# Ledger of designs, part 18: VHH binders against Bile salt hydrolase/transferase (cbh)

Target 1, 323 residues: Bile salt hydrolase/transferase (cbh), of Lactiplantibacillus plantarum (q06115)
Amino acid sequence: CTAITYQSYNNYFGRNFDYEISYNEMVTITPRKYPLVFRKVENLDHHYAIIGITADVESYPLYYDAMNEKGLCIAGLNFAGYADYKKYDADKVNITPFELIPWLLGQFSSVREVKKNIQKLNLVNINFSEQLPLSPLHWLVADKQESIVIESVKEGLKIYDNPVGVLTNNPNFDYQLFNLNNYRALSNSTPQNSFSEKVDLDSYSRGMGGLGLPGDLSSMSRFVRAAFTKLNSLSMQTESGSVSQFFHILGSVEQQKGLCEVTDGKYEYTIYSSCCDMDKGVYYYRTYDNSQINSVSLNHEHLDTTELISYPLRSEAQYYAVN
Key: E = the ipSAE of ESMFold2; O = the ipSAE of OpenDDE; V2 = 0.75 times the mean of E and O plus 0.25 times the DockQ between their complexes.

## First folded at step 4 (VHH)

Design q13 (from p06 with Y102W D104G I105S; framework vhh_7pa5_2)
Fold by ESMFold2-Fast, scan of step 4:
Structure q13 (fold): chain B 323 residues (1-323), chain A 123 residues (1-123)
Amino acid sequence: as target 1 above (323 residues)
Amino acid sequence: QVQLVESGGGMVQPGGSLRLSCAASGFTFSSYSMSWVRRAPGKGPEWVSTISSSGSYISYADSVKGRFTISRDNAKNTLYLQMNSLKPEDTALYYCARDLTWYGSLTGYSDYWGQGTQVTVSS
């Protein structure tokens, strides 16, 4: 998985969801009066409206990623082998990993507010059900001004400022940032011959400033590639141009079926790509088999209601026949 | 009760060295990132250095990089700042700070500060 922020015409947040199995994902809106129930903290009977992609389970909004009506965004990404959830601690704010997205988005309006209210956060090892164990996750939280990463590791809860606005999978975020330094010399400009004054080497092609950019699908490589692509990206200052560019950035780290075998002939691939417009409250997405960009708008729903609103993802291939 | 007590300040000539210590008590020292922040006469606070809870991550302000070394001893609940090649510009009150969260080198996210120890660099 790869999640990014991007500022252009508006402020955008989104991700590639890379996995080997689809769980019938849906775009789900949690309205302001839907009762958000938590295992170890106070319920939220009134809260900000939330829109994001959920797994299809038991009429509960199990968000993979989401945005609230204030433009605060969060995505959970796989952190297998590194996530370390804790036991209950009476002196802390105990939230299960699957509750983190609705708990944060239901009550906070900005990353600054999140930072002030998570100093006693404890991610507890309580399963959703006997059939659904906890996913090992870490999270990218973003608003229009800044982003942070939340990780629960064996050493404790870690909260990182994220100056690049990118998160992938393993290992810990601080290692990802440090590894980015290895690519300091990469450029979107034509390189000078810095090899040696004793050999005349040619700039034989456009794009040579990016030579050495990792092209594989490993987490660390996708972090570098997404960061380079995002930070050097240019887009028209229009809604359509910005959304298009956002999906092109995610495309640079798309996982194609066949290149990452997990087990038993199963391959990890980008099941969906998403783009949240923080300013308009619009959730855009596309799926692996359908290149059409689909949208769901918070503003088109009555948000002072008590029931979840869900739209199954449109994943069927659609071709425009010219003859 | 959280307490941070700085020591090791004093007067030193340009080019000299000093080692500051911060004795921490009233909390689990090994669970917190720690920072050194200074305030020169008539100026606002300037972040100097941060060290993570385990000591594996360290960062410095450009003005002190290569001259100052931050370290910690979790067994003794003590934070250190070794200051070498001191300049008149380093004259300030130096504070030990407990970081509320690991937010890199951003000041203002510390919940407890010591009283400070004065460092004066003059000839």
Scores: ipSAE 0.000, ipTM 0.126, lowest interface PAE 18.7, mean pLDDT 87

Design q14 (from p06 with I58T D104G I105K; framework vhh_7pa5_2)
Fold by ESMFold2-Fast, scan of step 4:
Formats: structure tokens, C-alpha cells, sequence
Structure q14 (fold): chain B 323 residues (1-323), chain A 123 residues (1-123)
């Protein structure tokens, strides 16, 4: 999985969801009066409206990623072998990993507010079973001004400021940032010959400033490539041009079927790609088999209601016949 | 064909005790964590307690911790909630719930709830 922020005409947040199996994902809106139930903290009977992609679960919005009506965004990404959830602690705010998205988005309007209120956060290992452990996740949380990463590791809860607005999978976020330093010489410009004055080496092709960008699908490589692509991207100052560019950035780190084996005969691939327009409250997505961009607008629904609103993802191939 | 049937509710005075039971059928009971969830009049559902599939891990809402005890008998496909030192604020419909699996893992969220059993604590 790869999640990014991007500033252009509007402020955008989204991700590639990379997995080997689809769970019939839906775009789900949680209205303001839908009761959000929590295991260890007070329920929210009135809260910010939320829109995001959920697993197909009756009567509960189990979000993979989402934004609220204030433009606060969050995505959970796989962190297998690194996530370490804790025991209940009476002196802390105990939230299960699967509750984090609705708990944050239902209450807070900005990353600044999140940072102020998560100092006592404890991600608790509830319903742990040796056969069926909790999904190991870490999270990218973003608004129009800044982003942070939340990780629960063996050393404790880690909250990182994220100056590049990118998150992938393993390892810990601080290693990802440190590794990015190895690529500081990369450029979107034509390189000068810095090898030696004694040998006249030529720039024989456009794009040589990017030589050394890792092209593989490993987590650390996708982090570097997404960061370089995002930070050097240009987009037309229109909503359509910005959304298009956002999906092109995600495309640079898309996982194609066949290239990342999980077990014999099973391969990870980008099941869907998402783009949240923080300013308009619009959730855009496309799927592996249907490259058409689809949208669901938060403000097209009556939000002062008590029931979930869900739209199955449009995943069947669509071709426009010109003649 | 999944069925959860609660029993054991009733009227009790403050400080009293009740034991709720939930008979489960239509699925492999021993493979799922189970929860008790309650709904007070005019309010949304509130989680009360969870027990792991093996019974080795239990969790409780702060409002009931030390007063309620969750247990299970996998041989009888039955979930229990022992409620002691009951308070008027414990008045609610109590639901037995089967916890959902997320990506093949236990989530703690329920996909099937029973019909509920009414507990009324009043002087």
C-alpha cells in the first residue's frame, strides 16, 4: 500500500490499496447521527460525517481509509511484523486498531487537534487469538497543512511529523525518512558532469536526473519513488487536472498482478486507488479492472441521519466506443 | 442459519444480580470471540464485554469492570454474563453478538446479534 498527500488546485489525500484478495469494498458515508460504538471509550452519538472505503460488513463502517467533513484524512496501511498492540491501560485512552479511523474522524477537525488529543492514546490488543491476530497497521493522518504517522511498536506508541506526506508499509517510518537521504542528488533537471573533469561524460537522454530511482515494488522503494514523483509533480490548476495528476502519482507505485508473490500462485496488486478532495468533500476512486474515475460526494447526501449509506465499487471494465 | 438466543433478563432492585445466557447455533462457536452489547432506551448500542474464542482473554467496559464477568462453555455453545451490584444505569436490552473477522482476523465488531433480553434495574 502507498498513501500520499498532494497540494494543487485543492488539497488531496489518497492511497493505493495493495492486497491479494478483494473483500467487496464499498464507499461508505457515516452520517452525523449514526451511533459510533467503541470498546473502551465513550460512544459518539453525534459527530462529524465520514466518507471512505469499507469492507463489506453489515451495520458497521470498517474503514480502510476515510476523510471527514472538515477535511481531516486517515489511512491504515499494512505493517506486518512491526505492529505491536498493547494491553489495556486504565491511565490511557484505549482504542482498538479497527476503531482508530472512526474515533479520530468523528471528533477532530485538524492534525493539530489530533496531536493535542492523542498524547494518551493506547492501541489495545483486544480479541487477540494465536490463529486470527488483529491486522497489523500503521496510519497516515493528514489535513491541508500537515501530516503525521502513528505507529505502535515494541518500544511504544510513536507519533511522527511527516514532512513528505507519504507512507508505505515496512519498516518503521523513521527508517523510511532516513533512507530518503540516499537519494538527495536526484533531480528533475538535466545533470551536470560531476564524475570527473578528466572525462567528458554526456547527458545523452532526457530524464537522466532521475537515474537511481528504485523501480521495484518493495515498501522502501515505493516510498522513495512516491516522494520523488509527488514533490516534482506539476498539474493544471483545475479540479480535473489535479485529480488526474494525483492518480498519475499513485500510478508510479501501482502493483501489477504477477510481480509481487505472497504465497505460491497468489500475488499482491492494486485493488483500488483513492483520492479525497479535502476542500470539496468528494471521494474519487478507480479499480484495477476499471480505470474510469468514479466519485461520491459527501454533500450530495442528507448528513443529519442515523443510517449508513454505502455504494459498491464499480469494478467492471468500461470502454467508451467512439464509433 | 446463524442463531443467537439470549435469556436470563428481568427486573431487579439496585444492588441485585442477574446471570444472562446466550445459546448459539448455526456456526462453529469455538472459533469466534463473543461479545455482550446493550442498548438503553433512546440511545445507541454500547459495548459491555468481550471474550476470546478460547476464553483466555476478556475485556470489559469501564462502567461494568469489577461488577460483571463474561464466560463461555464451548462444549455447550453457550455464552454467559454474570452481573453483580446492578445499578439503574444498567437498564437496557442486552444482546449476545458474534465478533466479525477482518482480513481473516478477529475485529471485535459483530456481524450477528440476537433478539436481546431486557434488564430493568429499578427500586
Amino acid sequence: as target 1 above (323 residues)
Amino acid sequence: QVQLVESGGGMVQPGGSLRLSCAASGFTFSSYSMSWVRRAPGKGPEWVSTISSSGSYTSYADSVKGRFTISRDNAKNTLYLQMNSLKPEDTALYYCARDLTYYGKLTGYSDYWGQGTQVTVSS
Scores: ipSAE 0.000, ipTM 0.108, lowest interface PAE 20.9, mean pLDDT 87

Design q15 (from p06 with Y102F D104S L106P; framework vhh_7pa5_2)
Fold by ESMFold2-Fast, scan of step 4:
Structure q15 (fold): chain B 323 residues (1-323), chain A 123 residues (1-123)
Amino acid sequence: as target 1 above (323 residues)
Amino acid sequence: QVQLVESGGGMVQPGGSLRLSCAASGFTFSSYSMSWVRRAPGKGPEWVSTISSSGSYISYADSVKGRFTISRDNAKNTLYLQMNSLKPEDTALYYCARDLTFYSIPTGYSDYWGQGTQVTVSS
């Protein structure tokens, strides 16, 4: 998985969801009066409306990533082997990993508010059900101004400021950020010959400033590639141009079937890519088999209601015949 | 070692201006949000302004909004506070503070504070 922020015509947040199995994902809207129930903290019977992608699980909006009506965004990304969820602690605010997205988005409007209110957060080791154990996750939380990373690791809960607005998978975020330093010399410009004055080396091609950028699908390589691509990206200051560029950034770190084997015959691939327009409250997505961009607008629904609104992802190929 | 050194304070008449600077060293300045906090005689610390690590998020206390401007230069590891239309009520010791948002659970904003720089507004 790779999640990014991007500022252009509007403020955008989105991710590639890379996995080997689909759980019949849906775009789900949780209206303001839908009761959000929690295992260890008070329920939210009135809260901000939320839109995001959920797994097809009865009676609960199990979000992978989402945005609320204030433009606050959060995505959970796989953190296998590194996530360390804790035991219940009566002196803390105990939230299960699968509750973090609705708990956070239902009540906060900005990253600043999140930072002030998660000082006693404890991500507690309580399974959703016998059939659905906890996913080992870490999270990218973003608004129009800034982003942070939330990780529960052996040493405790860690909250990181994220100056690049990118998150992938393993290892810990501080290692990802440190590794980015190895690529300090990469550039979107043609390099000068700094090899040696004793040899006259030539710039034989466009794009030579990017030589050394990792092209593989490992988490650390995707972090570097997404950061470089995002930070050097240019887009038209239009809605269509900005959304298009956002998906091109995610495309640079898309996982193709066949390149990342998980077990015999199973391959990790980008099941969907998403783009949240924080300013308009629009959720865009595309799937692996259908490159057409689909959209769901939060404000086209009646938000003062008690029932979830869900739309299954459109994953069948669509072709526009020109003859 | 983490060091924050404030400068630019002094005496000024009401309606005047001052620019405070904070030189940071011993950590990756560009990775931390920074704040200005002041302590007036006989009062506890009052938060004045915060700027995110990238400079894109800026917030001010209502008492200074419209008069003060926070900024940073990540290439120079320096935090600034431009103070305009100063009032006698702005008289205080001003501290540069590093926000604890890069490590374990933050305890509000600040894990390291400078020595402070005195601002006196008097007629």
Scores: ipSAE 0.000, ipTM 0.101, lowest interface PAE 20.5, mean pLDDT 87

Design q16 (from p06 with D99S Y102W Y103F D104G L106S; framework vhh_7pa5_2)
Fold by ESMFold2-Fast, scan of step 4:
Structure q16 (fold): chain B 323 residues (1-323), chain A 123 residues (1-123)
Amino acid sequence: as target 1 above (323 residues)
Amino acid sequence: QVQLVESGGGMVQPGGSLRLSCAASGFTFSSYSMSWVRRAPGKGPEWVSTISSSGSYISYADSVKGRFTISRDNAKNTLYLQMNSLKPEDTALYYCARSLTWFGISTGYSDYWGQGTQVTVSS
């Protein structure tokens, strides 16, 4: 998985969801009066409206990623082998991994507010049910000004400032940031011959400033490639141009089915890509088999209601014959 | 109201074949991944196979791979399991289940199960 922030016409947040199996994802809106129930903390009977992609669970909105009506965004990304959830601690705010998204988005309007209120956060090892074990995750939380990463690891809860606005999978975020230093010489410009004055080396092609950018699908490589692509991206200062560019950035780290084997005969691929417009409250997405960009607008719904609003993802291939 | 009704079980000799069916109602069948889960006498539930909503992605437990084939007919709201080369070890109550998964492994276990259909392989 890869999640990014991007500033252009508006402020954008979104992700590629890379997995080996699709679980009937849907865009779900949780209205302000829908009761959010939590295992170890007080329920929220009135809260900010939330829009995001959920797993198909009728008894609870299991968000993969989401945005609230204030433009605060969060995405969970796989952190297998690194996530270490803790035991219940009576002196802390105990939130299960599957509750983190609705708990944060229901209450807080900015990353600043999140930082102030998660000082005693404890991500507890409590399964959703006997049949649904916890997923090992870490999270990118973002607003229009800044982003942070939340990781529960063996050494404890880690909250990182994220100056790059990118998160992938393993390893720990601090290692991802450090690894970017190896690529400081990469450029969107034609390089000068700095090899040696004793040999006359030529620029034989456009794009040579990017030589050394990793092209593989590993987590660390996708982090570097997404960071480079995002930070050097140019887009028209229009809604359509900015959303299009956002999906092109995600496309640079899209996983093609067949190239990343996870178990015998099973391959990781980009199931969906999302883009949240933080300013307009619009959730855009596309899926692996249907490259058409679809949108769901938070402000086109009645938000002072008690019932979830869900739209199954348009995932079936669609073509338009011009003759 | 979600309903899953299995049929097609019965008694068969080792090496025989059976075709299980599951009729679904009360939800949009074509939007959900479906699984077959079995429970042998004295054992817990064991996942057998899962098929995605479109039918494009299919997975099997190692013990049945190459012998069983899962399929679905979204127009008829029906899930199938074609069972070939049956072994005594395949004797179990077979359940149709609506998949409940989130970033995790495909378990076939869910909050919505059918009543089950008995498959007995004896010699």
Scores: ipSAE 0.017, ipTM 0.312, lowest interface PAE 6.6, mean pLDDT 88

Design q17 (from p06 with D99G D104K I105T; framework vhh_7pa5_2)
Fold by ESMFold2-Fast, scan of step 4:
Structure q17 (fold): chain B 323 residues (1-323), chain A 123 residues (1-123)
Amino acid sequence: as target 1 above (323 residues)
Amino acid sequence: QVQLVESGGGMVQPGGSLRLSCAASGFTFSSYSMSWVRRAPGKGPEWVSTISSSGSYISYADSVKGRFTISRDNAKNTLYLQMNSLKPEDTALYYCARGLTYYKTLTGYSDYWGQGTQVTVSS
């Protein structure tokens, strides 16, 4: 998976969801009066409205990623082998990993508020059910001003400021930030010959400033490529141009079927790509087989209601026949 | 040990129907959601349908919605998939799977999958 922030006409947040199997994902809206129940903390009967992609199991919204009506966004990304969830601690705020998204988005309006309120956060090892064990995750949390990464590792809870606005999978975020230093010489400009004055090496092609950018699908490589692409990206200052560019940035780290083996003969791929417009409250997405951008607008619904609103993802291929 | 045994596959012409069954043993069937997953020749696995433990929640992939019906009989520990209006694109090995988790791959947990039953749709 790869998640990014991007500032253009508006402020955007979104991700590629990389897996080898599709789960009938849905765009789900949790209205302000839908009761959010938590295992170890006070329930929220009134809260901010939330929109995001869920696996809707037994009428419970299990969010992969989401945004609230204030423009606060969060995405959970796979952190297999690194996530370490803790035992209940009476002195802390005990939240299960599957509750983190609705707990944060239901209550807080900004990353600043999140930072003030998660100093005693404890991600507890409590399964959703006996049938649904915990996913090993870390999270990118963002608003219009800043972003942070939340990781529960053996050494404890780690909260990182994220100056690049990118998160992928393994390893821990501080190592990924450090690795980005290896690419400081990369540029969107034609390089000068700094190899040696004794050999006249030519700039034989446009794009040579990016030579050395990793092209593989490993987590670390996707982090570097997404950061470079995002930070050097240019977009029209229009709604359509900005959303289009956002999906082009995600496209630079899209996983094609066949290139990333999970088990013998099985390969992960980008099942969907998402884009949240933080300013307008619009959730955009596309799927692997259907490249059309679809949208669901938070503000097209009556948000003072008690029931979930879900829209299955449109994943069937669509072609516009010109003749 | 968890055991899932699929049956009911075969060869049919386009527009035909087949009913798949999955006999479950080695666990309390009525306590788990169940899914059908398929793998077409030359393609990766595709989720088809899920049914909750009680049968009250059911979902389908867009490609089969309106044509396939998932059901279960908890007294017989059996999962079913009624397939109508079959298309050549439905040709695949169909797997019975225990549960479905949003951040776990079913293929990463071999005990969640049966051996599969072949469905071939051709004239």
Scores: ipSAE 0.000, ipTM 0.128, lowest interface PAE 19.4, mean pLDDT 87

Design q18 (from p06 with Y102L Y103F D104G I105Q; framework vhh_7pa5_2)
Fold by ESMFold2-Fast, scan of step 4:
Parts: sequence; structure tokens; C-alpha cells
Structure q18 (fold): chain B 323 residues (1-323), chain A 123 residues (1-123)
Amino acid sequence: as target 1 above (323 residues)
Amino acid sequence: QVQLVESGGGMVQPGGSLRLSCAASGFTFSSYSMSWVRRAPGKGPEWVSTISSSGSYISYADSVKGRFTISRDNAKNTLYLQMNSLKPEDTALYYCARDLTLFGQLTGYSDYWGQGTQVTVSS
């Protein structure tokens, strides 16, 4: 998985969801009066409306990623082998990993507000049912001004400022961020011959400033590639041009079927790519088999209601026949 | 439509064996992790065992570990539970369930359960 922020015509947040199987994902809207129930903290019966992609689960909004009506965004990404959820602690704010997205988005309007209210956060090892394992996740939380990373690791809860606005999978975010220093010489410009004065080497192709950018599908490589691509990206200052460029940035780290074997004969691939327009309240997505960008708008729904609103993802190939 | 139909339950004496089967239809069985869950009289559902989509990753509840074996046949769209050394405490209605996973881990939620098959361990 890769999640990014991007500032252009509006402020955008989105991700590639990389997995070996699809679970009938849906774009789900949780309206303001839908009762959000939590295991160890007070329920929210009135809260911000939320839109995001959920697993196909009746009566429970199990979000992979989402934004609220204030433009606060969050995505959960795989952190297998590194996530360490804690035991209940009466002196802390105990939230289960599957509750974090609705808990944050239901009540906070900005990253600044999130930072002030998660100082005693404890991500507790409480399953939906006894003995069923939790997803090992870490999270990218973003608004228009800044982003942070939330990780629960053996050493405790870590909250990182994220100056690059990118998150992938393993390892810990601080190692990912430090690893970017290895790539500080990469450029979107034609390089000078710094190899040696003793040999006259030529710039034989455009794009040679990017030589050394990792092209593989590993988490650290995708972090570097997404950061370089995002930070050097240019887009038209239009809604369509910005959304299009956002998906091109995600495309640079898209996982193709066949290149990452997870289990015997099963391959990880980008099941969907998403783009949240924080300013307009629109959730855009495309799927692996359907390259057409689809949208769901909060503004097209009546948000003072008590029932979840869900739209199955359009995954069947769509094309325009010119003749 | 998603359908899960359990069979193979019955009455057996302590120490006996039973093999449960679950016939799946209406979805791509080979793409889903599957679980067995049981409900004893007067108790809530208890997770028993899980098997990954490929069959490579398997887990068991401590109460059945070493006695039960979960398996699947993706060509037949069928899930199995071989139960050995049965105890009176194993008496329950057994359900097969299609599990939701996120990044290869169970979410702790099953989105579809079968009708169940009764297992009674007594004289």
C-alpha cells in the first residue's frame, strides 16, 4: 500500500490499496447521526460525516481509508511484523485498531486538533471477537496544512510529523524518512558529469537525473519513488487536471499482478486507487480492471440521517467506443 | 448469492471423531479465508479455526489445538473440519464462515455465516 497527500487546485489525499484479493469494497458514507459505537470510549451519536472505502460488512463501517466533511483524512496501511498493539490501560484513551478511523474522523477537524487529543492514545489488542487477529496497521493522517504518522510499536505509541506526505508499509516511519537521504542527489534536471574529470561522459537521454530511483515493489522503494514523484509533480490548476495528476503519482507505485507473490500462486496488486478532494468533499477512485475514475460526493447526500450509504466499487472494465 | 451449507454433524460419544463439511457457492471460494465458529447452548459464538485462501496459513483456538484439523478443497469449493478426541465441551452448533481480511490478517469479523450443523458429544 502507498498513501500520499498532494496540493494543487485543491488539497488531495489518497492511496493505492495493495492486496492479493478483493472483498467487494464499497464507498461508504457514515452520516452525522449514525451511532458510532466504541469498545472502551464514549460512543458518538452526533459527529462529522465520513466518506471512504469499507470492506463489505453489514451495519459496521470498517474503513480502509476515509475523510470527513472538514477535510481531515486518514488511511490504514499494512505494518505486518512491526505493529504491536497494547493491553488496556485505565489511564489512557483506549481505541481498538479497527475503530481508529471513525473515532478520529467523527470528532476532529484538523491534524492540529488530532495531535492535541491523541497524547494518551492507546491502540488496544481487542478483537471483534475472541481470538480472531487484528490487522497490523499504521496510519497516515492528513489535512490541508500537515500530515502525521501514527504507529504502535514495541517501544510504544509513536506520532511522527510527516514532511513528505507519504506512507507505505514496513519498516518504522523514521527509518523510511531517513532513507530518503540516500537519494538527495536525484533530480528532475539533466545531471552534470560529476563522475570524473578524467572521462567525458554524456547525458544521452532525458530523465537521467532520476537514475538510481528504485523501481521495485518493496515498501521502502515505493516510499522513495512516491516521494520523488509527488514532490516533483506538476499539474494544471484545474479540478480535472489535478485529480488526473494525483492518479498518475499513485500510478508510479502501482503493483501489477505477477510481480509480488504473497502465497502459492497469489499475487499482491493494486485493487483500487483513491483520491479525496479535501476542499470539495469528493471521493474519487479507480480499480485495477477499470481505469475509469469514479466519484462519490458528500454534497449529493443528505448527511443528517441515521443509516449508512454504500456504493459498490465499479470494477468491470469500461471503455468508450470511438467507432 | 452467497451460500454456505454445513453438514457432517451428529451425535458421538466422548473420544469419538466427526468430519464437518461446508459447501460454498455464489462467490470465488479460492479468494477467501474461511473459518469455523461454534455456539454452545447458552453461550456466544466462539472462534474455532481459520484457514487462508491458499491453505498455507492455519490457526486454531487453544481449546481445540491438536485435536481438530481444518482443511479446504478449492477445486470443490468445500471447507472441512476433522474433529478428533471429542469432549462434551465440544457440543455446539458449528458454522462455517467467510472471513474478511485486511492485508492478510483477519479483521475479527465474518461477513457471511452458514446455517450451522449440530455436534453433540454425550453418551
Scores: ipSAE 0.000, ipTM 0.222, lowest interface PAE 12.2, mean pLDDT 87

## First folded at step 7 (VHH; framework vhh_7pa5_2)

Design e1 (from a25 with T50Y I58T; at its last look DockQ between E and O 0.82; V2 from the best seeds 0.00; counts 0 for: pae E 12.5 > 2)
Fold by ESMFold2, look of step 7:
Structure e1 (fold): chain B 323 residues (1-323), chain A 119 residues (1-119)
Amino acid sequence: as target 1 above (323 residues)
Amino acid sequence: QVQLVESGGGMVQPGGSLRLSCAASGFTFSDYSMSWVRRAPGKGPEWVSYISSSGSYTSYADSVKGRFTISRDNAKNTLYLQMNSLKPEDTALYYCARDLTEYDSFDYWGQGTQVTVSS
């Protein structure tokens, strides 16, 4: 999985969701008066409206990634072998991992407000159900101005400022950020010969400034490639140009079927990609088999209501007949 | 021009109740968390209560928990403090404050409203 922020015409947030099985995901809007129930903290009977992609579970909006009506965004990414959820602690704010997204997005409008209110956060190890145990996750949280990373690890809860606006999977975020130092010599320009003045080395291709940029699908390699691509990206200053570029950034680390085996005969691939416009409240997505960009807008719904609103993902291929 | 105007203070007997109001203007009220802070005679400021921008998350100083209730009406740009079971030690000038994110810092204060609890 890969999540990014991107500032262009507007402010954007989104992710690739990489997994081996699709579970009939939906775009779900949680309106302001839908009762949000929590296992260990007070329920919310009125809250910010939320939009994002959920699992197909009617009883609770299990968001993979989401945005609220104030432009605060969050995505959960796999963190297998590194995530360590804790037992209940009466001196802390006890939130299950599957509740974190609605708990944050229902109540807060900015990363600054989130940081103030999560100092005593405890991610408790309570499964959603017997059939749906906790996934090992870490989270990217972003608004129009900044982003942070939330990781619950063996030594406790870690909150990092994220100056690059990228998150992938393992290892811990501070190691991912440190690894970028190995690439400080890369550029979007044709390099001059810095090897040695004793041998005349010449350029033979455009793009040689990127020699050494990793191309494999490991989570550390995807972090580096996504960061390089995002931080050097240019786009037209229009909504369409910005959204187009956003999906190109995510496309640079897209996982194709057949390249990452997880079990005998099953492969991890990019099931969907998403792009939220934090300013307009629009959720864009595309799926592996349908490259058309689709959108769902918060402002097309009556948000002072009580019922979840869901739209199945458009996952079947669409072809435009030219004749 | 940010303005916060407190009202609703007065004199009350021990065990009595008061409801404070704070009218906010000059900023988008619904984007900010808010606090009540009080200053007793001869003492420094003491944080009393906090409410998130949405109004759904609240917290209280131990000295007032169970007796005071903070609330807000984002449609009317108004912050409230319901004070019940008042004690003489609650006597103070009460301020409405706009919370900065992080570390309970405040960037704007009202002029305050006096609450006096005495027999």
Scores: ipSAE 0.000, ipTM 0.423, lowest interface PAE 12.5, mean pLDDT 90
Fold by OpenDDE, look of step 7:
Structure e1 (fold): chain B 323 residues (1-323), chain A 119 residues (1-119)
Amino acid sequence: as target 1 above (323 residues)
Amino acid sequence: QVQLVESGGGMVQPGGSLRLSCAASGFTFSDYSMSWVRRAPGKGPEWVSYISSSGSYTSYADSVKGRFTISRDNAKNTLYLQMNSLKPEDTALYYCARDLTEYDSFDYWGQGTQVTVSS
């Protein structure tokens, strides 16, 4: 998976969801009066409205990524082999990993608020159910101004400022960030010959400044590629142009069926790509087979209600026959 | 410009109650978490209570827990502090503060309202 922020006409947040199995994901709106139930902390009977992708497995909104009505966004990304959830601690705020998104987005409007309130956060190792164990995750949290990464590892809770606005999977974020140093020579312009003064080497093609940009689907490579692509992408002057650009950025690190075998005959692929407009409260998405951009807006629903609002993903290819 | 104006302070006997208000202006009130901070004579500032921007999350200093209640009305751009069972040690200048970052930092403070608890 890959999550990014992007500042353009508006402020955007989104992610590729890469996995080998689809759970019939839906766009789900959690209205302000939907009772959010938590295992160890008090329920939220009144909270910010939330929009995002949920698994269609339970009535509880199990978000993959989401945005609240204030524009605060969060995405959970697989963190296998690194995530370490803890035992209950009476002196801390105990939140299960599947609760983190609704707990944060329900209450807080900014990364500043999140920073203040996660100091005593304990990601407690409590499964949703026997049938639904916890996934090893870390999270990108972002608002219009900044983003952070939250990781619960063996050593404890780690909170990183994210200067690049990108998150992929393992290894840990600080290592990923450091790895960018290896690519500092990349450029969106044509580089000069610095190989040796003993040989004259020509610039024979456009885009040679990107030579060395990793193209594989590994987490570290996608991190570098997403960061380079994002940080060199032009800001667009329209909403439609910005959303389009956003999906192109994510497109640079999407996973095609057949390239990443997880087990025999099973391949990880980009099931959906999302883009949240933090200013407008609109959730955009496309799927692997449906290249048409779909949108769901918080502002088009009644948000002072108690019932979840869900929309199945339009995952079938949409063709426009010109003739 | 950002402005915070506290009111509702006064003199009360031990065991009495007061309700403080803070009128906010010059910014989108609903986008910020808020806190009450107090300064007693001869002492440094003491954090009293916190409320998230949504109002859904609140926290209190141990010294006031169970006695004070923080709330907000975002439609009115107003922060409140209901103080019950007041004690002499609650005597202080009470400030409304806008939360900034982690580590209990604030970027704006009001002028304060005086609360005096005395028999």
Scores: ipSAE 0.787, ipTM 0.903, lowest interface PAE 0.6, mean pLDDT 95
ESMFold2 (binder alone), look of step 7: mean pLDDT 86; pTM 0.866

